# VH-VL binders against q9vr94: the designs that were tried, part 21

Target 1, 124 residues: q9vr94
Amino acid sequence: GVTEEQMWSAGKLMRDVCLPKYPKVSVEVADNIRNGDIPNSKDTNCYINCILEMMQAIKKGKFQLESTLKQMDIMLPDSYKDEYRKGINLCKDSTVGLKNAPNCDPAHALLSCLKNNIKVFVFP
Below, E stands for the ipSAE of ESMFold2; O stands for the ipSAE of OpenDDE; V2 stands for 0.75 times the mean of E and O plus 0.25 times the DockQ between their complexes.

## First folded at step 10 (VH-VL)

Design s28 (framework fv_becotatug)
Fold by ESMFold2-Fast, scan of step 10:
Structure s28 (fold): chain C 124 residues (1-124), chain A 116 residues (1-116), chain B 107 residues (1-107)
Amino acid sequence: as target 1 above (124 residues)
Amino acid sequence: QVQLQESGPGLVKPSETLSLTCTVSGFSISDYYVHWVRQAPGKGLEWLGYIYYSGSTRYNTPFTSRLTISVDTSKNQFSLKLSSVTAADTAVYYCARELWYSFDYWGQGTLVTVSS
Amino acid sequence: EIVLTQSPDFQSVTPKEKVTITCRASQSIGGNIHWYQQKPDQSPKLLIKYASSSQSGIPSRFSGSGSGTDFTLTINSLEAEDAATYYCQQSSSWPYTFGQGTKLEIK
């Protein structure tokens, strides 16, 4: 695995791409999402979707189980991996049946599920 | 199994547009960020930009006004167009696959010479 | 942009010697550094990712270390096939940048 510092640096790269695309999402709101305070609105959900697409965890509003497991094995510190594998498995159906446009509901559902099921929750 | 291969004209005149295509096999282009990197003769590596299947792109600052990267998921290809070329654009051009911000597979590279 | 400076630019080395190549970043990049080997007339090959993680299929004589601004690639016991130019690359900030390269020639 990687260190926490390396993991957070990768997160910063994703935020640097995604946050400017959603001008209605302030830095303060993005910081709150990082800390697990996840609002349910179109702009914040679609910001989250942008990040999750960069993580290759979501594609066109659908969760990507195999891709997510592969990416997590590379990008998470070894101490995080067991909790994330369990949480990912618990959340693998969280996007099923949800409409992506216009509110990016699958992204909100997936991130909220992960936050509720992973003790060492991290997000960019 | 995994392969990337560049193709396109090896000679381009100054002021014209340099056009290259990268064809990939052994993986779906829809599953990876893919990049262009170049190397002037006897010089180091220079990152140009990336594209993702969704059309999302990012270009290195010196190239933002001249560079366009496009993707064609149905052909498993992505392409580079660099306009208004000069002799300084003479380089070997590589396409590369990204795996979490490092490049795990590269094409063999294609030399493009800008000369009149 | 983040500038990566490698040292040395060039070194002639003897087989079985231990070689170290350094890469210094103009600002802190944590451990977001990757190392590539490029042999003459070949494309670059990923050796080490995230400062110290070996890419699959890479000989164990290659290792990496460092954090912050200073990073090293070590070849523990140099082989003839290691004659190549080595590049570091950072992924801490956009745009991605490479060092200028270190060329190793085998005596």
Scores: ipSAE 0.330, ipTM 0.832, lowest interface PAE 4.1, mean pLDDT 92

Design s29 (framework fv_becotatug)
Fold by ESMFold2-Fast, scan of step 10:
Structure s29 (fold): chain C 124 residues (1-124), chain A 116 residues (1-116), chain B 107 residues (1-107)
Amino acid sequence: as target 1 above (124 residues)
Amino acid sequence: QVQLQESGPGLVKPSETLSLTCTVSGFSISDYYVHWVRQAPGKGLEWLGYIYYSGSTRYNTPFTSRLTISVDTSKNQFSLKLSSVTAADTAVYYCARELWYSFDYWGQGTLVTVSS
Amino acid sequence: EIVLTQSPDFQSVTPKEKVTITCRASQSIGSNIHWYQQKPDQSPKLLIKHASKSQSGIPSRFSGSGSGTDFTLTINSLEAEDAATYYCQQSSSWPYTFGQGTKLEIK
């Protein structure tokens, strides 16, 4: 697998792409989301959606289980994989029934579920 | 090889400003959150604050009115200024790199003594 | 702020003993606990991150466990070079906080 530094480098790239697209999300708020303090607002939810789409975990507001598991194998250090497989499986239905437009509710639901169910939560 | 190194005056008078710089090598400070942590003689570790290269900062509440952390990406440095110091600010000051919420590399620490 | 309480404050131990150090958080922090070793006049060194993941290069006799509020650092068979102060640190919320430290000396 990848090193933790390589995982962080990929995460930073995704943040650098997504944060400028949501100028109402301050760097401070993005830093709070990174640390698991996840607000529920249109701009922060859609920022989260941007990153989750780059991770190929969400497509058009729908969670992509097989894509997420495949990307996890590429993007995470080996020592993270068992915990993330468990958390992802616990959260696979978290976006069901939620409408993407306009508030990006599926992204908020998925990330909040992962934060609550993954012991080693990491997010750019 | 990753290295962080603190520098600055080891003696500061009460009421003056304590100023320290951390110079990093082996990585770019534009890629990591970097922090200041201090340790009073014979005491435990106390988190002071962080900076990210964009200028985003967070300071521990007791220090909010006195503490400023700044970054100079062109020199691969970040700095701490703590104003209105007293004897209670005597400590070893460490700079540290964060990787996923833990501090994977630390500077060697620099002792700053506040006395007349 | 989240308060971390370590136990014991001090322990004098014999080589080859199994040592356990505990860290209790004032509120649930998941697995957002990290352990450091600090030898006299040296900077802290990361041993264990996210409660149970060993930092690269750390001897296998060190392990971590726990979740929620109660966390343990275990040294399975103590060596002379393990004389140090050990600190836990939480990253669940700002400000980041450290425990008060556990000083381990070898008999």
Scores: ipSAE 0.532, ipTM 0.888, lowest interface PAE 2.4, mean pLDDT 92

Design s3 (framework fv_becotatug)
Fold by ESMFold2-Fast, scan of step 10:
Structure s3 (fold): chain C 124 residues (1-124), chain A 116 residues (1-116), chain B 107 residues (1-107)
Amino acid sequence: as target 1 above (124 residues)
Amino acid sequence: QVQLQESGPGLVKPSETLSLTCTVSGFSISDYYVHWVRQAPGKGLEWLGVIYYSGSTRYNTPFTSRLTISVDTSKNQFSLKLSSVTAADTAVYYCARELWYSFDYWGQGTLVTVSS
Amino acid sequence: EIVLTQSPDFQSVTPKEKVTITCRASQSIGSYIHWYQQKPDQSPKLLIKYASKSFSGIPSRFSGSGSGTDFTLTINSLEAEDAATYYCQQSHNRPYTFGQGTKLEIK
């Protein structure tokens, strides 16, 4: 696995790519999302979607279980993996039925589910 | 290799502005958030605030009108200014680096005494 | 703001004893609790992050547990150098807050 510094670096890269694309999402709001305080609005949901697509967790509005498990092994320190594996399995159906939702709703559904089911929630 | 070092006047008069600098080495200030935390003599730790990479700041509620945190990327320095000080502001002031919400490295702290 | 209450405030302990320090949050904070050790005239040092994950270089006698509102720091076999004040800190919401501290003295 990776170190926590490497995980932070990867997260920062994704945030640096995605945050400028959503100028209505302030740094304060992005930091709140990082802490698991996830609002439900089009701009914040689409910011989250940008990050989750970079993580290969969502493709065309659908959760990608096998890709997510592979990316977890690449992006997370070993000590985080058991909790995340559990949370991912509990949340694998969270995006079902949301493919055509206009407000990047699958991203909100997935991240909110993960926050509620993972004890050590980490997000860029 | 990671080091944080606070500096500034150790004595400040009541009603004046307390001004401190935190100089960091072993990492880039663009890669981590640095927070300010203080500790009054014989008391516990109190979070003061942080500055984000956008220049946005978050301050603990009792300090919002008196506190200014800034950053100088070219010098690898963070600065804290606390205006209108009183004896209640006498404390050791720390800067501390955040990695994923915890403070993994701290400066040695600098004692600031507010007295005439 | 989230209030953290530690127990006990103070404890005098014997070497090799098992010591338990608790931290209770005023609302559920998941696992967003971190533990620090502060020796006299020194800066705080991170011991445990996210309730149960040891920071690099921390002796194995230190462990953490808990979730939600109730958290515990355990020192399995106390050593003389463990005389210090211990603080919990939450990162669930800003402002970040600390417990009032637990002071351990060696008998």
Scores: ipSAE 0.008, ipTM 0.585, lowest interface PAE 11.4, mean pLDDT 87

Design s30 (framework fv_becotatug)
Fold by ESMFold2-Fast, scan of step 10:
Structure s30 (fold): chain C 124 residues (1-124), chain A 116 residues (1-116), chain B 107 residues (1-107)
Amino acid sequence: as target 1 above (124 residues)
Amino acid sequence: QVQLQESGPGLVKPSETLSLTCTVSGFSISDYYVHWVRQAPGKGLEWLGYIYYSGSTRYNTPFTSRLTISVDTSKNQFSLKLSSVTAADTAVYYCARELWYSFDYWGQGTLVTVSS
Amino acid sequence: EIVLTQSPDFQSVTPKEKVTITCRASQSIGSNIHWYQQKPDQSPKLLIKSASKSQSGIPSRFSGSGSGTDFTLTINSLEAEDAATYYCQQSSSWPYTFGQGTKLEIK
């Protein structure tokens, strides 16, 4: 595992890559998403998708269970891992049927499910 | 056993502030988005807003200037304040828990009548 | 705001009859539709989530289908206890919205 400081530094890097690609998503809206306030719109969903793809949690609209578990071990402090493992198990089917849905819907489904099923929510 | 229960005055005067609290048991409020929904007598359901334990809120557009939702994680409670009420705000007010985009558990509802 | 329109508004039905309730969205919402049952003087109860997935503990006679803009709740064989108002709800866009409701009465 990493420290919380290292986790937030990696998060900042991902936001710095993804946020400029979605200029309709303001810094304030991105900060709200970080804190678990997740809107359901094309621009915000696709911003979330960009970050989840960098995390290797989503590929071509599909959730990547094994990749996500590996990335947790790299990106999260040890104290977060048990909670996120539980959340991922509860949410592993949240994107089923959504691969071809418009508006980056798999990303919204996965992140909203995780937010609703974990005690400690972190996002870039 | 999961439970949500609304409480607060059942009668509010026009122009005053309607104030309700939802107390939850059987789960931690820190783990879920929690919402307020209302239902005017004989009418359908109307979403008001949500709060997450971090303090993040969203309010339905007609209520943005009048509505405040707050959370007290230490008491496992969240609250609604709706200012400048009129007779149109007479309704049964429900608190509800969100899981996977849907409301899996609801409070019993509390009727608030706005009358002089 | 996404508007949900239910049909019918009201239906008087006989026990054992198959009942179909529809919900139409003003724009595409994928599978982000959920169905609730509300009996008189009770809170709503979740029946079906994400268009077609049954909530735990709900009788198998309830099923949901549809995607995009057109959704259906089906009660395969109506029981007397199913007299209630049924609501659809969308979670595709803020604000969350509900349909106007469909009231089922038993003859």
Scores: ipSAE 0.006, ipTM 0.550, lowest interface PAE 14.6, mean pLDDT 88

Design s31 (framework fv_becotatug)
Fold by ESMFold2-Fast, scan of step 10:
Structure s31 (fold): chain C 124 residues (1-124), chain A 116 residues (1-116), chain B 107 residues (1-107)
Amino acid sequence: as target 1 above (124 residues)
Amino acid sequence: QVQLQESGPGLVKPSETLSLTCTVSGFSISDYYVHWVRQAPGKGLEWLGYIYYSGSTRYNTPFTSRLTISVDTSKNQFSLKLSSVTAADTAVYYCARELWFSFDYWGQGTLVTVSS
Amino acid sequence: EIVLTQSPDFQSVTPKEKVTITCRASQSIGSNIHWYQQKPDQSPKLLIKYASKSQSGIPSRFSGSGSGTDFTLTINSLEAEDAATYYCQQSSSWPYTFGQGTKLEIK
């Protein structure tokens, strides 16, 4: 594992890439998503998709189980790993059938599932 | 197993476009962010930019108007084009693979000399 | 951009000596610092990631430490094969930046 400071620094790098691509997503809305308040709109879903692709958790609208478990093991503090391993396994099928949905729907489905199944939710 | 290899002309005339390709083997380019880094003779390392298989790019600020990075996932390659070159662009150009924000594998580097 | 300043620029060292190379960041970067070794006419090689985590296959004489703005790479008992230029790199902020390098020469 890493420290919480290292985790949040990685999160900031991803936000610095993804937030400018979605100018309709305000900093306030992005901060709310960080805290688990996840709206369901095309712009916010595609912002979330950008972050999840950078995490290598989604590729072409499909959840990447093995990649996600490897990234979790590298990027999360040890204290987070049991909850995230549980959440990832519970949510591995959350994107099934959504690959071609028009509003970055796989990203919303995955992040919402994780928020509902992880006690200590973190997102960039 | 994992290899990255740069290729392209070693000599470019001033004002022309420098073009390089990085061919990777031992991993899928679709699974990693890949970067270009250069090193002028006797100088340090300078980050140029990255690309991801989706076409997402980021370029270092001094290069934004001259630099284009592209990816061809079917060939397991990514490429760099730097326009309007001058003698200051003479450098060894490296391609590198990123694993979680550090560079775990590098190509051998290719020297590009900008000269008449 | 975050500026990384390494010290010293150059050091001539006797075999078996302990060597310390410093990297100072212009602002706090947590532990998002990585160290590379570059031998003449070779590509850089990752030694240490995230300030203190050794890359697989790297000799145990290499270690890293620090957080915030001040970081060190230590070579405990220098070997002749360690003659190289060493670079730090930060991943806390875009663009990624490198230090200017520290060249180690063996007497």
Scores: ipSAE 0.026, ipTM 0.709, lowest interface PAE 7.4, mean pLDDT 90

Design s32 (framework fv_becotatug)
Fold by ESMFold2-Fast, scan of step 10:
Structure s32 (fold): chain C 124 residues (1-124), chain A 116 residues (1-116), chain B 107 residues (1-107)
Amino acid sequence: as target 1 above (124 residues)
Amino acid sequence: QVQLQESGPGLVKPSETLSLTCTVSGFSISDYYVHWVRQAPGKGLEWLGYIYYSGSTRYNTPFTSRLTISVDTSKNQFSLKLSSVTAADTAVYYCARELWHSFDYWGQGTLVTVSS
Amino acid sequence: EIVLTQSPDFQSVTPKEKVTITCRASQSIGSNIHWYQQKPDQSPKLLIKYASKSQSGIPSRFSGSGSGTDFTLTINSLEAEDAATYYCQQSSSWPYTFGQGTKLEIK
């Protein structure tokens, strides 16, 4: 795995790409999402979707289990992997039935599920 | 090697503005949230606020009206100004770097005494 | 704001004892608790993050546990150099808050 500093740098890069695309999402709101305070609105959900797509966790509104597990092994520190593997498996069905739902709903469903099932929640 | 160092006057008169600067080395200030934390003599730690290089700030509620944190990425520095000080503001002031919501590196701290 | 209450406030301890420090949050904070050691006239030093993850370079005798509202920092076999004040800190919501501290003195 990677160090926590490398994980932070990768997260910053993803935020730098995605946040400017959603000008209604303030830095403060993005900081709150990083902490697991996840609002349910079109702009914040689509910001989250942008980041999850960069992580290869969502493609066209559908959760990508095998891709997510591979990315987790590459991008997380070793001490995070067991907890995230468990959380990802608990949340693998969180986007079922939400393909084509408005407001980037699959992204909100996935991230909320992960936040509720991962003890040490980290997000860009 | 990561280092943070506070600097500024150690004595401030009541009603005046307390001004401190934190200079960092071993990392870019534009990559991390950086915070100010203080500690009154013999007391515990109190979070004051943060800044991110974009200018985004958050201040603890008791200080919102009199606290300003600013950043100068070209100098790798961030600063704290606390106006209208009283004896209750006498404390050691620390700057600190945040990594994933915890403070992984701290400055040495600088004692600021508020007295006439 | 979330209030963190530590116990005990003070403990006089013997070398090689197992010491447990507790931190209780006024509301559930998941695992968003971090522990610091502060020796006299020194800056705080991060020991444990997210309740149970050891910071790099910290001796293995330090460990953390807990979730929700109740958290513990354990020192398994106290050394003389561990005489310090220990603080918990939460990152679940703004403002970030610290416990009042637990001071450990060596007998």
Scores: ipSAE 0.259, ipTM 0.809, lowest interface PAE 4.1, mean pLDDT 91

Design s4 (framework fv_becotatug; at its last look DockQ between E and O 0.82; V2 from the best seeds 0.00; counts 0 for: pae E 3.6 > 2)
Fold by ESMFold2, look of step 11:
Structure s4 (fold): chain C 124 residues (1-124), chain A 116 residues (1-116), chain B 107 residues (1-107)
Amino acid sequence: as target 1 above (124 residues)
Amino acid sequence: QVQLQESGPGLVKPSETLSLTCTVSGFSISDYYVHWVRQAPGKGLEWLGVIYYSGSTRYNTPFTSRLTISVDTSKNQFSLKLSSVTAADTAVYYCARELWYSFDYWGQGTLVTVSS
Amino acid sequence: EIVLTQSPDFQSVTPKEKVTITCRASQSIGSYIHWYQQKPDQSPKLLIKYASKSFSGIPSRFSGSGSGTDFTLTINSLEAEDAATYYCQQSSSKPYTFGQGTKLEIK
């Protein structure tokens, strides 16, 4: 299984791709999101959407349950997997009805659901 | 092997500036967050602040006007400056690496005494 | 900011006993709490992260539990080398804060 250092390095690469696309999202805001403080604005939601797309967790506003479970098995340390698997399944319907919603609302809904259902929450 | 080591003067006079350096090896400071934490004699741990990849900083509330954390990526070093010190700033100062919200590696610490 | 209150401040215990240390947060922090051990004349060492996840190389006698505001570090079958001061630390929001510490002595 992957180490926490490998998970950190992968997360940094995703942030390095996504954060420059959203100049109104500061490093401090991105770190707050990583700590589970999830704001609701177009810029922050679309930053989150960029990360979730790179993780293959969301596509065109729809939560990709099977892909997310596969990526979790590949990218998380073994000690994280049971809690994440449970939380991911609890969020299977979190983007239902939001496919065409503006401002990357599906990404906000998905991440908020995961935060509420995964006690050990980590995010790039 | 991941290692952090603090260095700097052990004695600082009141009202002057405390200045410390943290030298790291086994990882690049461009890839991790490094924090400063201190411990007054006989007391607990107090978080001082952090520097992020971008060079942006966040400081504990009491220190926002006195604390400066900076980085020299070419030397793999962090620096701490604490201005206008008093006897209350006497402490062991640690630098620590954050990995996923906790501090997995710490320096040995360096005692700084503020005394006339 | 979030205040962490540990109990007890000090405990003298005999080897092989079970030790429980508590940490209470002034507001809900989910599972964003971490435990450190600091032996005399040493820097802190990470034991438990996210309330219950053991750090690499930590003996299995150390475990953590809790969520929200109430957290516990447990040492099952205490050993002499476990004499130290233990700190909880929250990472739910900055500024990060530590509990005041729990000093554990071997009787």
Scores: ipSAE 0.325, ipTM 0.792, lowest interface PAE 3.6, mean pLDDT 89
Fold by OpenDDE, look of step 11:
Structure s4 (fold): chain C 124 residues (1-124), chain A 116 residues (1-116), chain B 107 residues (1-107)
Amino acid sequence: as target 1 above (124 residues)
Amino acid sequence: QVQLQESGPGLVKPSETLSLTCTVSGFSISDYYVHWVRQAPGKGLEWLGVIYYSGSTRYNTPFTSRLTISVDTSKNQFSLKLSSVTAADTAVYYCARELWYSFDYWGQGTLVTVSS
Amino acid sequence: EIVLTQSPDFQSVTPKEKVTITCRASQSIGSYIHWYQQKPDQSPKLLIKYASKSFSGIPSRFSGSGSGTDFTLTINSLEAEDAATYYCQQSSSKPYTFGQGTKLEIK
């Protein structure tokens, strides 16, 4: 598996890509999201969606279970994998029935679910 | 190897501004969250604030009016300025790197004594 | 802010004994608790990350456990070099906060 530093670098790259696309999302807000304070707004949800898309966790507002599991296996240190696998499976239906646009609600729901079901959940 | 090192005057007079510099090596200062933590003599650790990727900062509530943290990426340094110091600000000051919410590397710390 | 309370404040122990330090949070912090070792005249050193994950280079005799509000640092078979003050720290929310510390002395 990858190291935490490698995972950190990867996360930073994701921020570098996604934050500029959503200028209304400040670094402070992004940091709050990272720390578990997830607001519910169009801009923040779509920022989250951008990150999750890069993780191949969401596509067109749908949670991608198999893709997520595959990516987590690649992107996480070994010590994180078991807990993430369990949490991811618990969130397999978190986006069911949600609208994709314009509020990126599925992304908000998915991230919230993951944060609630993974004790050591790290987000870029 | 990752290293952080604090530097600055070891003595500051009351009401003056305490200024410290943290010089980092072994990593890019702009790629990590860097924190300031202090420790009064014989006491515990107190979190002062953090500087983020973009140079944005967040300070502990008691210090919001007195504390300024900044970064100079060209020198791989960031600084701490604490104004209107009193004897209560006497402490060893540490800078520390954060990796995923924990402080994995610390400077050696620098003692600052506030005395007239 | 989240208050972390360690127990005990001080402990004098004999080498090879098992040492247990507890840290209680004023509210649930999940697993966002970390343990540091600070020896006299030295900076803190990261021991355990996320309640139970040993940091690189840390001897296996150090371990951590717990979730929510109650956490434990355990030293299985204390060595003389383990004389230090140990701190828990939470990163669940800002401001980050530390426990008051637990000083371990070796008899």
Scores: ipSAE 0.685, ipTM 0.905, lowest interface PAE 0.7, mean pLDDT 94
Fold by ESMFold2-Fast, scan of step 10:
Structure s4 (fold): chain C 124 residues (1-124), chain A 116 residues (1-116), chain B 107 residues (1-107)
Amino acid sequence: as target 1 above (124 residues)
Amino acid sequence: QVQLQESGPGLVKPSETLSLTCTVSGFSISDYYVHWVRQAPGKGLEWLGVIYYSGSTRYNTPFTSRLTISVDTSKNQFSLKLSSVTAADTAVYYCARELWYSFDYWGQGTLVTVSS
Amino acid sequence: EIVLTQSPDFQSVTPKEKVTITCRASQSIGSYIHWYQQKPDQSPKLLIKYASKSFSGIPSRFSGSGSGTDFTLTINSLEAEDAATYYCQQSSSKPYTFGQGTKLEIK
C-alpha cells in the first residue's frame, strides 16, 4: 500500500483542484470536513462532491461501489483498508433517491455515512 | 532526510519582540502544515499556532494579539514573532511538521530566555 | 478548548514491568489522539497516531487503545531507554492541546 505521506500528497492535489472552485469554503471549514465535521450547505456539499468525483466515488449524483472499493485499494495505507472496506459497504445505499436533489445532497449523505461508520476517518 | 532547525536570539528583553526562524530540509513547506509549540522550563507542551500550506494562519487564544507566523517559500523557512514578551514567555520553542493531525517531525528546540 | 488529563503524573517503574498511561478528554474526540515520548533535553518523538496506529520505526512494546474520551498508552515490557515523559495530544479541534504529561523513572 501507500504511505501516509503519499495519502497526504494525493489529498492535497484534490484539494488544490476543488477548493478554489468553492471560494466560500474556507481552509478552516475544509479542515473541519477532513476531521469529519461535515456541515450541510450547498457550497460545502458541492466541494465534497468535487472531491468524491475525483475519487470516482460519485458519478452524476450516484454512488459507485466497485469504483470506490478499487480506489480505496490504491489511495489508502494497508492499515486503513479493512475498516474502510467495511464502512464503504455499510454506506452503499446512502445516496439512493438523491440523484437529482439540490445542494449536492448525495455527496453530503455519502460522506456523513462514511464518517459515522469509519473510526479513523480521513478526507482531503 | 527530513529535518527542522530553529534559530534566533536566545535572550530577549522584556517588552521586546521574540523572533525565531525554522529552516526545513527534506520536504517543501508549500506541501505541509507547520506549527510552533513551546515548553516552559519543567512544564508541558503548549501549542502556539500553525501556518497552513495556503498561507493562512491559526493561533492559540492566549497569543492571538501578540503572535505572527509567516512563511518564506523561497528560503524554505517559517518564522515566529511574539511581541511584548515577559518572563512567562521563557521557554524552549519548537517548530514541528504536521502529517494527518499529528507532529511527525520536530526541530531540536531553541531556549529563549526573557530577561533584562 | 478540549482539556486532556493524564494519569499518573509520575511513576517509578522497574525494567520488564507493564506500564499503562491514561489520557481522558473533556469531550468526545473520536480517535483523534496521538502519543509522544520526550526524553530530557530532547524533542518530543511521535509514538502512536489515531489512538492505535504505530508510527514507523516504533518498537512493538508500545501500543495504544481507546476511543471517545478514554485512551491508553501501554508499554508491554519496559526497557531502561523508556525513561521519559509521555504526552497525549488531541487533533479533534483547534486549538490542538496536550495532556500535562506522565513522567516515567526507572528504578
Scores: ipSAE 0.741, ipTM 0.909, lowest interface PAE 1.0, mean pLDDT 93
ESMFold2 (binder alone), look of step 11: mean pLDDT 92; pTM 0.946

